# VHH binders against o26223, part 2

Target 1, 191 residues: o26223; the task's number for its first letter is 1
Amino acid sequence: MKLLWTSQHIKVTVHIDGKVSKMDVLEAIKTRRSIRKYQDREVPEELIDKILDAAMCGPSAVDERPWHFIVVRNREMLEKIPEVHPYGAMVKDAPVAIIVCCDSSLEKIPGFWVQDCSIASQNILLAAHSLGLGAVWTGVYPLEDRVEGIRRLFSIPEHVIPFSVIPLGYPAENPGTRDLFDPDRIHLEKW
Short names: E, the ipSAE of ESMFold2; O, the ipSAE of OpenDDE; V2, 0.75 times the mean of E and O plus 0.25 times the DockQ between their complexes.

## First folded at step 6 (VHH; framework vhh_gefurulimab)

Design t6 (at its last look DockQ between E and O 0.01; V2 from the best seeds 0.00; counts 0 for: pae E 6.8 > 2, placed apart)
Fold by ESMFold2, look of step 6:
Structure t6 (fold): chain B 191 residues (1-191), chain A 123 residues (1-123)
Amino acid sequence: as target 1 above (191 residues)
Amino acid sequence: EVQLVESGGGLVKPGGSLRLSCAASGFTFSDYAMAWFRQAPGKEREFVSAIYSGGSTYYADSVKGRFTISRDNAKNSLYLQMNSLRAEDTAVYYCARDYEWGDDYSPSEYDYWGQGTLVTVSS
């Protein structure tokens, strides 16, 4: 990667800043895809910590920060999620899942916790993607049967609301990229 | 076991009509969004139409106004009424079950597929 040499009539550059390729934020937003197939490969705890740090960097209504996260690695528990969550079938195949929850005792503006936890959930997806992982958002709230099923399975207290289940792992599929820009959705000054 | 079984394909003249059916079993049909895709020889599988559990429908631009998707939750059945058929509609048509959350209408957003039914539009 780095070479130091010199000769007459040739300019030499010593490269002292080797870039390790990282994904910029606009690239991450545009290229993130829902990933539902994962390699049989563990996700290091360090990466989960980075992802959750990113989740907590999101804004929240009046800085209420109502979120809590359950990190699930236990195979028996991951395999039980589809029993109470019909859209969570791929969770059993993931090495790890994150359950995003709201602690309603932290809520300062009624109902805005949904926006707050949505922001945290999207940040989890983007951070995972930027770290070379794949993830997918599976919906729990507002479907009451799913909320109660997940609450029961993980012993979540009544004042804590499970919002989403996000399985993640190293991807075993590549759906490709696409262009979703639609100028007909843009309105200047008024509808 | 999840199964999706298409029927109703065949040979039809340009301007004609066909109605496709998809019989679903092995899951709670009313809880899922469903879609039709098609694949012409040598092409990638492409989106045709989707219908969500609440009844909202979406169509690819190439079929909008000519095709109508519908569902009968009591019969666990998905339908595609195809009118004003054109030669470019010739393809194998597939019934697919939707993940609740997805990025777009790409095939990777669907977890179960039927075996397909051939539609040929030819003079």
Scores: ipSAE 0.013, ipTM 0.441, lowest interface PAE 6.8, mean pLDDT 86
Fold by OpenDDE, look of step 6:
Structure t6 (fold): chain B 191 residues (1-191), chain A 123 residues (1-123)
Amino acid sequence: as target 1 above (191 residues)
Amino acid sequence: EVQLVESGGGLVKPGGSLRLSCAASGFTFSDYAMAWFRQAPGKEREFVSAIYSGGSTYYADSVKGRFTISRDNAKNSLYLQMNSLRAEDTAVYYCARDYEWGDDYSPSEYDYWGQGTLVTVSS
């Protein structure tokens, strides 16, 4: 990681492996959309590595870091995911999917793993977007049928809980951006 | 001023080899990913290979196993070793500085380009 300074405007730019992020964190958050259509292109391993790195940078309860990630590129497996995940139809069209899981044996305090894996999942989405990819969060937990379906399909042990399936790819759609700011949801000091 | 200057192009027979060089100046070379592109007559400019600042390398499927990208940061130089050349490798080859994360295959991800060097593969 390198910091670059510009002479005209005091702007700090972070370079990773000789590249700059396409957008800052606020832009990534504001402009991210769920992408469910993908180009017929492979996603470079380097991008997946960066996404997974980001996924592991989120906080977790007492730093328990309970997350595991299954990276799925096998076409047959990708095509099987919709069979056990009715709202995961787009997975079969993606070149790659990341399954976020919790290893319950890593939990220091029970129950916070949902938050931990949510943070990891969101970081995957933001990172993917900032890298020019499209992704969507398809929920697995807490729906028992999806949990068990994914578990069975990927031979996930009982102490590991599949949490989300996130297909990724170069976007083949542009849903645009939204302004979701709602001042009525903000309360000062008290409700 | 950022400058990229390619060299090493020429005429070669099928099965032959060439080594292209790109001399970089005007920026901290070691801080940037670099790439080679090529443009054949009547075709769009296409990605050939990239090398990141950390040394990771990537290749288009059409050149995998035949081409090798490398860099010498001390010399501010980028290289492309091309072996087992084919007629379809005939093109102007461009050195480019990679700027942003994203689609490495897209020329739009690169902010500076050389003038190119012609490689002709012909019997």
Scores: ipSAE 0.204, ipTM 0.639, lowest interface PAE 2.0, mean pLDDT 91
ESMFold2 (binder alone), look of step 6: mean pLDDT 84; pTM 0.856

## First folded at step 7 (VHH; framework vhh_gefurulimab)

Design t7 (at its last look DockQ between E and O 0.01; V2 from the best seeds 0.00; counts 0 for: pae O 11.6 > 2, placed apart)
Fold by OpenDDE, look of step 7:
Structure t7 (fold): chain B 191 residues (1-191), chain A 123 residues (1-123)
Amino acid sequence: as target 1 above (191 residues)
Amino acid sequence: EVQLVESGGGLVKPGGSLRLSCAASGFTFSDYAMAWFRQAPGKEREFVSAISSGGSTTYADSVKGRFTISRDNAKNSLYLQMNSLRAEDTAVYYCARDYEWGDDYSPYEYDYWGQGTLVTVSS
């Protein structure tokens, strides 16, 4: 029985130069890489909107959708992020960054907001990749120094928790493909 | 720094031939698929042809049988042999480096571009 894998195409239609880019969801997942080098090229607002739309399409615990997004294009602010995020050096070189945050007042079940914001962050990465952009997930939560640093830098209210900083832009590197499949991590029915 | 420099453009009569070249530098040329795009006056940029690192070629329907893409890895060069040129082939032709993931026809799949070379087909 040839399992006909019907590839559900997530149609991300980005009109750049009159052509629609289509990437299969599995292709997007398998080929996505962290990109830390970017072209000196602006990212159109339309693409950011599509990425944010994707970010909000993920599931959340009891549909709490606790996420907020700060879109940062200001060069001065982008350059300040590495000062409070030791592993965020690439942010200064990106034309734009998205900061994913949790509004704790929207949380319905304690603790699941981390999963919710993770899903949103991953969707940002996948969407960016499918649109021909490169991005990287730089972790903020749960490191207190980073959380507080980002909070202060962007005047984020106390009830809102910065979770991740995701710089993105047109890629200026190609890290290649990788195979991360490990059958030893798969257990059937029991450990 | 990655650089792509196109050359070989010019004025040619309908039915004529032209060979475009793209000189690549700043990266391992042999590891990347490459492509040609073109943009006609008042039109959007469109895919013309691509060649994989292994030498597999693809063509837009509009140029199939007339254009031939090739590469010389030793010279870090990409070529486009254009035969049986038509007025509608008039455009600025761009060389592009493939970002290995995605549809070869989408400009989003390419991360570096040349400045382009003008091809004018006119009687």
Scores: ipSAE 0.006, ipTM 0.273, lowest interface PAE 11.6, mean pLDDT 88
Fold by ESMFold2, look of step 7:
Structure t7 (fold): chain B 191 residues (1-191), chain A 123 residues (1-123)
Amino acid sequence: as target 1 above (191 residues)
Amino acid sequence: EVQLVESGGGLVKPGGSLRLSCAASGFTFSDYAMAWFRQAPGKEREFVSAISSGGSTTYADSVKGRFTISRDNAKNSLYLQMNSLRAEDTAVYYCARDYEWGDDYSPYEYDYWGQGTLVTVSS
């Protein structure tokens, strides 16, 4: 017996166009919140790939793109991060974390790498949110003890600077949306 | 070594006032945002008030209008003036330093904490 595809009598589940997010960009920016509680559920590698692709889409000073990313899934390593990052406690409960780093050998305009890595870090947060994930930025740079601790823990070389640690996963909390617009912060023409 | 040392706690009657101090050392105090948190027995540590390096202040709803946070960068000191105290204000009060990127006042945003000072509001 031959199964014919031109006349199907089975229910077909269709995943159309691979689009996993329908969130408007302004909505994503306005509704993204720091998420520190995660479901016990793995994040597919495909979603991490999409997040890192988005991270690398940001502008950088003279297109220097100094960023590198360490993807951490190993439970033992995730559990060690709080030992060197006192406010990274939620990282041990995340299924994955991304460490954003600057490779100083790629720097072309001194000192702008902080802005560059900040852009990449924010893109990670927005991309994760648009994909139904929750994330939070935990600071590393410029706190020297955190920088050195993370560098040692992950064998990061001296010319590479760990900038941020971003745990992420499917959210287990919903802190809601905030309205933070303040027109007094807007100055026309001059201060 | 970063140190934060609270003082000024004690026993006070409802409606009374206390001023808490936090002496900071081991870092450039003026570069950091600072906060007060409190923890009552059996409760999680909760946000009370924060002040940015530039002096902008934020308060939890439960203390707004009664508590005033301030800082003196020349003395490396953080203060909390507590007025119109209520029994529900009874807690250990902690001074905390912030250098996190966050959008709420979770304890996870604070990297160094003092040992705390006990405030008891009772008749």
Scores: ipSAE 0.013, ipTM 0.378, lowest interface PAE 7.4, mean pLDDT 86
ESMFold2 (binder alone), look of step 7: mean pLDDT 85; pTM 0.862

## First folded at step 8 (VHH; framework vhh_gefurulimab)

Design t8 (at its last look DockQ between E and O 0.01; V2 from the best seeds 0.00; counts 0 for: pae O 12.8 > 2, placed apart)
Fold by OpenDDE, look of step 8:
Structure t8 (fold): chain B 191 residues (1-191), chain A 123 residues (1-123)
Amino acid sequence: as target 1 above (191 residues)
Amino acid sequence: EVQLVESGGGLVKPGGSLRLSCAASGFTFSDYAMAWFRQAPGKEREFVSAIYSGGDTYYADSVKGRFTISRDNAKNSLYLQMNSLRAEDTAVYYCARDYEWNDDYSPSEYDYWGQGTLVTVSS
């Protein structure tokens, strides 16, 4: 069955000075892009707090909420992240990065923490976008070299697993919008 | 380039009728919900009527029973039949393309606007 999809133009409003955009959740989802270039401008703490609040609002397996967050603003530390993360070059240019981690001691069901931290990470991206910031998800887990690199760099305990590094900043690029809808990926009732 | 061009405005007496038209171009008209807004002198722009791609129609309470929104997809045209016009209907009327993600009929949900056509209802 062929599904008809109409792409609509969406106005993306980037707010300055920490103003919250009026975009709805669907707009945020549809218009979000990975942003890897940032302005030389600090991100207010208030926005980071809002982003972290959003990060903690997602569901988790049996409500285990295993996530922890490291907020990194130190330039030296930001500049070191690319040394252990080959695809994290943009982190050094960001005014702030959030490292999403799992505290394994909080796990109630093994393995679901990956989903939990993924949800948290995605919420960070959406929240950032809705607030007029750009961000990108740089994967750490499950690549052992990146996991251990980030662990060592930030002295993360063994029972805590770094999952993602998300640089954030006011965007200095506009990649445009994409239509990612693929009706061939939709199956009705059965495969 | 997306364009919306309104026409049909003019002077009419109370109780009279007008029909507004909006010519759309630069996009697949049939895929979009469309709306009419109006702005009276010294007032904020307000929602008048909307018609969805599926044909569902909505009206502000102030125009319900008097105005009728319609569309001709083959002509890429939006219409507003205005009957029983009142002095308070005097305004610049705008055609707008809807971003169909929300249904609150806020102007912010519309991404393209025409230049407007003036409707004056006066004795």
Scores: ipSAE 0.000, ipTM 0.271, lowest interface PAE 12.8, mean pLDDT 89
Fold by ESMFold2, look of step 8:
Structure t8 (fold): chain B 191 residues (1-191), chain A 123 residues (1-123)
Amino acid sequence: as target 1 above (191 residues)
Amino acid sequence: EVQLVESGGGLVKPGGSLRLSCAASGFTFSDYAMAWFRQAPGKEREFVSAIYSGGDTYYADSVKGRFTISRDNAKNSLYLQMNSLRAEDTAVYYCARDYEWNDDYSPSEYDYWGQGTLVTVSS
């Protein structure tokens, strides 16, 4: 435990360096599962900040970084998502959800924003998992009814495209790990 | 209202064949991944096969090489061709709809289910 002094005499507790990282990156990738049941426990803003920082670390086409994120904690808004998005019970039961969006005005090369937002979405899942949270990617784009419904619900402007809704929270289930390696999917030198 | 209606179940001898159908309505069928699950007496539902909107197919190890999933988007229909049937294939078979962006085949991630069709494999 490390105490820090500030100009306002505020003391901040910082973890000792040997406890900074909880999970190896390969372990996180291999053990992350979709989590659809959450504890009745709020997710601290600090963890959401870390997750969004990780989301923005992803590569993007010509460094265009077209992503925007809507953080939804309001219970009333979370409960309205089922009106426009199937899987409503899961999202409704999460303490928080992140909506990943593309701002098309930031696009530098048309047609790559889907890859860009997919990378950000996967980083959200991995970062949440590494912090002891569970999450699941629920699809919005390219299903037009979902895109329009989410845009309408959250007052998203026409040039911004909602891509995914990612509910997250402390997990209330443990699906275990899977061995998904399939050597028949690997092609050397040619297809 | 999303509806999934299975048909084609019945009694068949070991080594025989059966073709299951699932008629879908109330949604744009071609946009969704579809799956077959089965539930034997006293067991939990287990994954059998899935087919994605792009046509890629996946199978549980226990049925690979014997079962073939297919879809006809013009008829809003999902099919399961079941060959070389074994007694262990006896179960109620369910048609299920899912979104394309899930990373496993847990029953909890499927939002609509049919009522099931019974397949009995016995001498």
Scores: ipSAE 0.005, ipTM 0.292, lowest interface PAE 10.3, mean pLDDT 85
ESMFold2 (binder alone), look of step 8: mean pLDDT 84; pTM 0.856

## First folded at step 9 (VHH; framework vhh_7aqx_2)

Design t9 (at its last look DockQ between E and O 0.05; V2 from the best seeds 0.00; counts 0 for: pae E 14.2 > 2, placed apart)
Fold by ESMFold2, look of step 9:
Structure t9 (fold): chain B 191 residues (1-191), chain A 124 residues (1-124)
Amino acid sequence: as target 1 above (191 residues)
Amino acid sequence: QVQLQESGGGLVQAGGSLRLSCTTSGFTFSDYAMSWFRQAPGEEREFVGAISWSGGSTYYADSVKGRFTISRDNAKNTFYLQMNSLKTEDTAVYYCARDYEWGDDYSPSEYDYWGQGTQVTVSS
């Protein structure tokens, strides 16, 4: 596979299910939107596998890779998430959700697991988008009532910390793209 | 307890100006981005504009860009909406909101605390 330079974008070609992906990585980053409405359409297990493979490709502090993932497809369980996670209401309408967790027994340097799981969570969003799916990151950590609610609902042990809940599915909305570049956030050489 | 309180609404003629304030308490105001929303009768809450935690960046809906200006005074825990060249379609209840949740747009579901709203009525 080769990177091709064009007048528009740097394109990365990837073979997925016998097809070549045309989505440029910068295009994926700029066009990914939080999607909260989903089609009544099942997401194949193979796509979830590709998404989780991408999630695990992220860097981590001293290669500690503290992440674990719970894949939730059971309708009853999906419908219970909003009871303990109020801003996760759209999860009940999704065909599947991924819960990103930290296993604290895998930490090698205390406290960096938050960065590690954030990287994995963002990779899930980008991978889903590249596969034609929509997703949204709903925050669990560091809100203690949400952490305990999700832990209780999914029988997550005390040394494992639920970080985020990411519902996903084929999108039933198109919120469009945004221009968010802000030069005031750029500081040359010093603050 | 987090509190947001809008003030400064009222009746104004088209082409006029009005300045809204949102006074906040119960949190470290300078750590948060803040937004204005509005809701006309029979419509959903609509994003008006947002301001970064430092005040260095502002964003506006296309319908108000060039006419509305958001500013903040972190020492007073207050941010403002200056509305100029008002139109009758600007008539709405205006709300201030704090962003605590992670997200990538300005939909109302991205905001954890809201004020009670202040009515702005623009007459022709």
Scores: ipSAE 0.000, ipTM 0.170, lowest interface PAE 14.2, mean pLDDT 84
Fold by OpenDDE, look of step 9:
Structure t9 (fold): chain B 191 residues (1-191), chain A 124 residues (1-124)
Amino acid sequence: as target 1 above (191 residues)
Amino acid sequence: QVQLQESGGGLVQAGGSLRLSCTTSGFTFSDYAMSWFRQAPGEEREFVGAISWSGGSTYYADSVKGRFTISRDNAKNTFYLQMNSLKTEDTAVYYCARDYEWGDDYSPSEYDYWGQGTQVTVSS
């Protein structure tokens, strides 16, 4: 029985008014969209702290928690990020960006840090959304030019690997809803 | 409906130049990074270059760096691939593509919409 998941049109309510809406976890996941336009409004430190708290609540391989976070509010630095990140144009318009990094010295098992930092990055996105903010995941790793660009720009030591740049702000756009459910990608018991 | 359409392809001699255009519709063009890909016969589709939302940043494959330039006009919902110093190995079908919302990679799987492609043939 192929579960015909009826694509319920999930209305992405982008709270343009910055109202902190409490979302349950499924709502946050389903309604989250990448936001690349932001209001000219500062994000309170309290919200960033909550987002970072959420970022650190994800699982990691053997509890290695290899992640570090650079919080960037300096306008000059935000404006420089697009110079080294071809998909980072929106960063210059964001009031704040979080750079997720891996400290390789914290790895207990090599290679799982990508998963760990991915989870952290996703939690940032979900938390931001649940708090009425918009964000977008701009990938840095594994593209060498981006990694090195971000590294140099922020003087990140060699043993620390920049993974993602996530601009955040109050959303100034509503990208609508997107249904990406594909039953053809679901295999029962075997491929 | 999202649409991407390439134009400007054709036959050119080695050392020559060609400019491709990709015209878009059905979405806010300025909200998306765009990329060019190419596929030669019998080969996999390969990344050529990308341009950021605002056009402020570009990235190129090593094989085309210094010869190809990508630009965009957000007011026209169009971005371009200027190809100079063309080589026979540049012969391919060229595709424009829109960046996938959750993906920021140069693999084809990270793009959600594609043009139909335009043939570029470089003769010796």
Scores: ipSAE 0.007, ipTM 0.232, lowest interface PAE 10.6, mean pLDDT 88
ESMFold2 (binder alone), look of step 9: mean pLDDT 83; pTM 0.843

## First folded at step 10 (VHH; framework vhh_7nfr_2)

Design t10 (at its last look DockQ between E and O 0.01; V2 from the best seeds 0.00; counts 0 for: pae E 12.2 > 2, placed apart)
Fold by OpenDDE, look of step 10:
Structure t10 (fold): chain B 191 residues (1-191), chain A 120 residues (1-120)
Amino acid sequence: as target 1 above (191 residues)
Amino acid sequence: QVQLQESGGGLVQPGGSLRLSCAASGFTFSDYAMSWVRQAPGEGREWVSSISYSGGSTYYADSVKGRFTIARDNVKNTLYLLMDSLKSDDTAVYYCARDYEWGDDYFDYWGQGTQVTVSS
């Protein structure tokens, strides 16, 4: 009895012509969700390239652009990431993960690399979503055990700091949308 | 359907101990970090402790650090909270929650809770 996994066709309205409908930036931001379940489907290299292109388009302190990216597709390596990342269980199920790193030698203003890599990481999430993929941010820095774990696992040089691990793939879940607007968090002119 | 069911609560004297359990079903338990959260009367929900999916990492609120121990049995699909040296301030409904460190939701499922009352 073949358990027909009713592929809940997340109607990614892939328009018939294979063109991923251009998602408006606000729509991308508002509808993006953390995705931790993925289809058994490979992510095309072209999509990864687009995602990485987007990751590099964010601003950085004095345009220092300290980010590096490790693209991980090797199943064995993906399966090892959870061993050093206690909240990275979903990585083992992803077809690909991007590790965002900072090259400290590129840093011009101390400490701003965290912001730079955060921007890059968020752009990865948004770009992935706009392309019909699901992703989730798993934090590495500033937790030393995670930093060192990822460093060792991927032979990352000492001057390079792993910042985040972002598994991504075609979504196998649909968490829905949320309205997180909170006017109480808005202060006019003064706190 | 995801289900979390807490048990083990009760009335205990200050300095006493309790062991809470949370039975999980409806999902792959070993794939998720789990947490304990408590809510005292008239207060908001307070994070108590978390444990990674493998049990390799544990985290505690300062208020319970050194007194509480979180554990899990992934074969039994059960989360535990060992509470020692209980104080009156520990009086609350204790909830088991499925959690993620990062994401849109830190906790996505909760149990019904179990009452813990610490009183002389």
Scores: ipSAE 0.124, ipTM 0.567, lowest interface PAE 2.3, mean pLDDT 89
Fold by ESMFold2, look of step 10:
Parts: C-alpha cells; structure tokens; sequence
Structure t10 (fold): chain B 191 residues (1-191), chain A 120 residues (1-120)
C-alpha cells in the first residue's frame, strides 16, 4: 500500500512488500554472486542509505567501528578508479561505487580493523543483493600501490586506509547459484 | 552470580603511582580475558587495557602505554592495574570488566568502579 495520509501529528508510511525486501538471510547468502554488469539505471539514494545502514550493523573488535564510506557517483571519478586499480574495470560501468575505509584514529585493538572492514564490506554485498542490486568486492588493501592510488584520487588523509571498492547497480547478468558446500573443510573437535 | 569488585583508587599527585585490584567471584576467572575501562567526569567510557585469560598477552590504549601495567593472579582470582607516571588526564572512575574481546557489547559484566584522582 502507498502512503495514504500524513500530518504533523501522525505519519503513515506503507511499502509494498516484495521479494527484494523480504529475502530470507540464508537465501541471500547462498544466492549472492559477484555482479560486474549493470543496467543503465540510477540507484536511488534511499537504497544506498539502506546499504550503508546495514554495513554499519556489523560487529567490530571492541565495538571500535572504524569504518567510513565514500559514495562515488561522479562519472569522471568512477572512470579514474580503474587507472589505479587494475582489476576494477567494471567500476567505470557502474552507476555508483562505495569505498570502504578504516579510520585508524578509531582503532582500539591494533590489527583488527581488517576484520571490521571486511564485515562491513560483506554486509554491503548482502544488503545490495537483498534490495535487487548486484555488487562486487574489489580489493584495495593490502596492496600498497592500490591503497596509495585510491588515497590520492579521493584525497583520503594519511590516517585513513582505503580497504575495498564496491561497484553496484541493477544487475545486467545472472550467473546463477553454486553448491560450494565441502564437508572435507569441516573438522570436529580438532584439525 | 558474577561479581567484580575494584579497589585501590585514591588521590595522587602527578607523577605518582597507584595499584588497582579487582576481585572476581561467581565464575571461572581463568577462563576469561579481562579489561580495565575508565570514565572521566562527563565523558564516555574509554578502554584502558586488556589481558588474555592466561596472562600471556597484554594490550594497552595509546594514552597509557609505557605507564600502566595490567596483570592477573588466576589463583587469587584477581586482576591488577599498576599505574605509574600518573597525569591529570588519568583522573577517572576505573572499572574492571569481563572481556569477550570481540563484537558489540564485548564487556558483559562490570565492577562498581574505583575513583582515581590525580591533582593538577
């Protein structure tokens, strides 16, 4: 149902529940794929806000929450990312990319920020998928040439470490799901 | 019932030293990492130091490195914080906490705290 009536004393917001907004979490995890082809379709700011909200829901070492995010929509900037990121060619074709960064001034336990930013990055991928978008994680850290290239391109200060670049958009491909379960990787009680 | 009780706080001059203790009961102390956390007047809580369950690994906030030493006695079920070279910025209530090390709300039990006051 659409929003029927709004006033200062009462606001009613109704959304039409669909497959994008009610995906089972295990289904989302199992069906998420790296998507590198995107429709020529703008991603609404509202969806980016939901994705970043999800990114910030991840746990972090001692609740340090060291993450910052740069949202990139400018075409010229998106086209420059592959110049410093050799495996980021699809970024120029995306309507938007999110750069996940660590602010080292927020770090409380040395060295755990990598786990913290990895959790935020994975949450971005899952949230995007649940909203009907496709995304792919492209690595920046720990490759110092990529770190410095992205830092220079986006004027990122010395104490902030770019971790990943995640282009996203409405998917223009469907690679399907894979069965990746391997019981030989499971060890009970000890190795 | 898990209980943590801090002691050893007091008034000290800048450059002075104090030793804080935290008596633990109601759980197997040697199974848990432990931390000291402080709260200055009108401020949020600030992590100070952590120690692994065995005492083999210790961690310190940058603001206290080289001045504070965390230790534990798993026979006496007691956590310690030796504070040297105290500064006015160290004035706070100091809490011991049972520490899961990882995740949101990683401190699940807290003591009542002990006041440390460093005169200017």
Amino acid sequence: as target 1 above (191 residues)
Amino acid sequence: QVQLQESGGGLVQPGGSLRLSCAASGFTFSDYAMSWVRQAPGEGREWVSSISYSGGSTYYADSVKGRFTIARDNVKNTLYLLMDSLKSDDTAVYYCARDYEWGDDYFDYWGQGTQVTVSS
Scores: ipSAE 0.008, ipTM 0.124, lowest interface PAE 12.2, mean pLDDT 85
ESMFold2 (binder alone), look of step 10: mean pLDDT 85; pTM 0.856

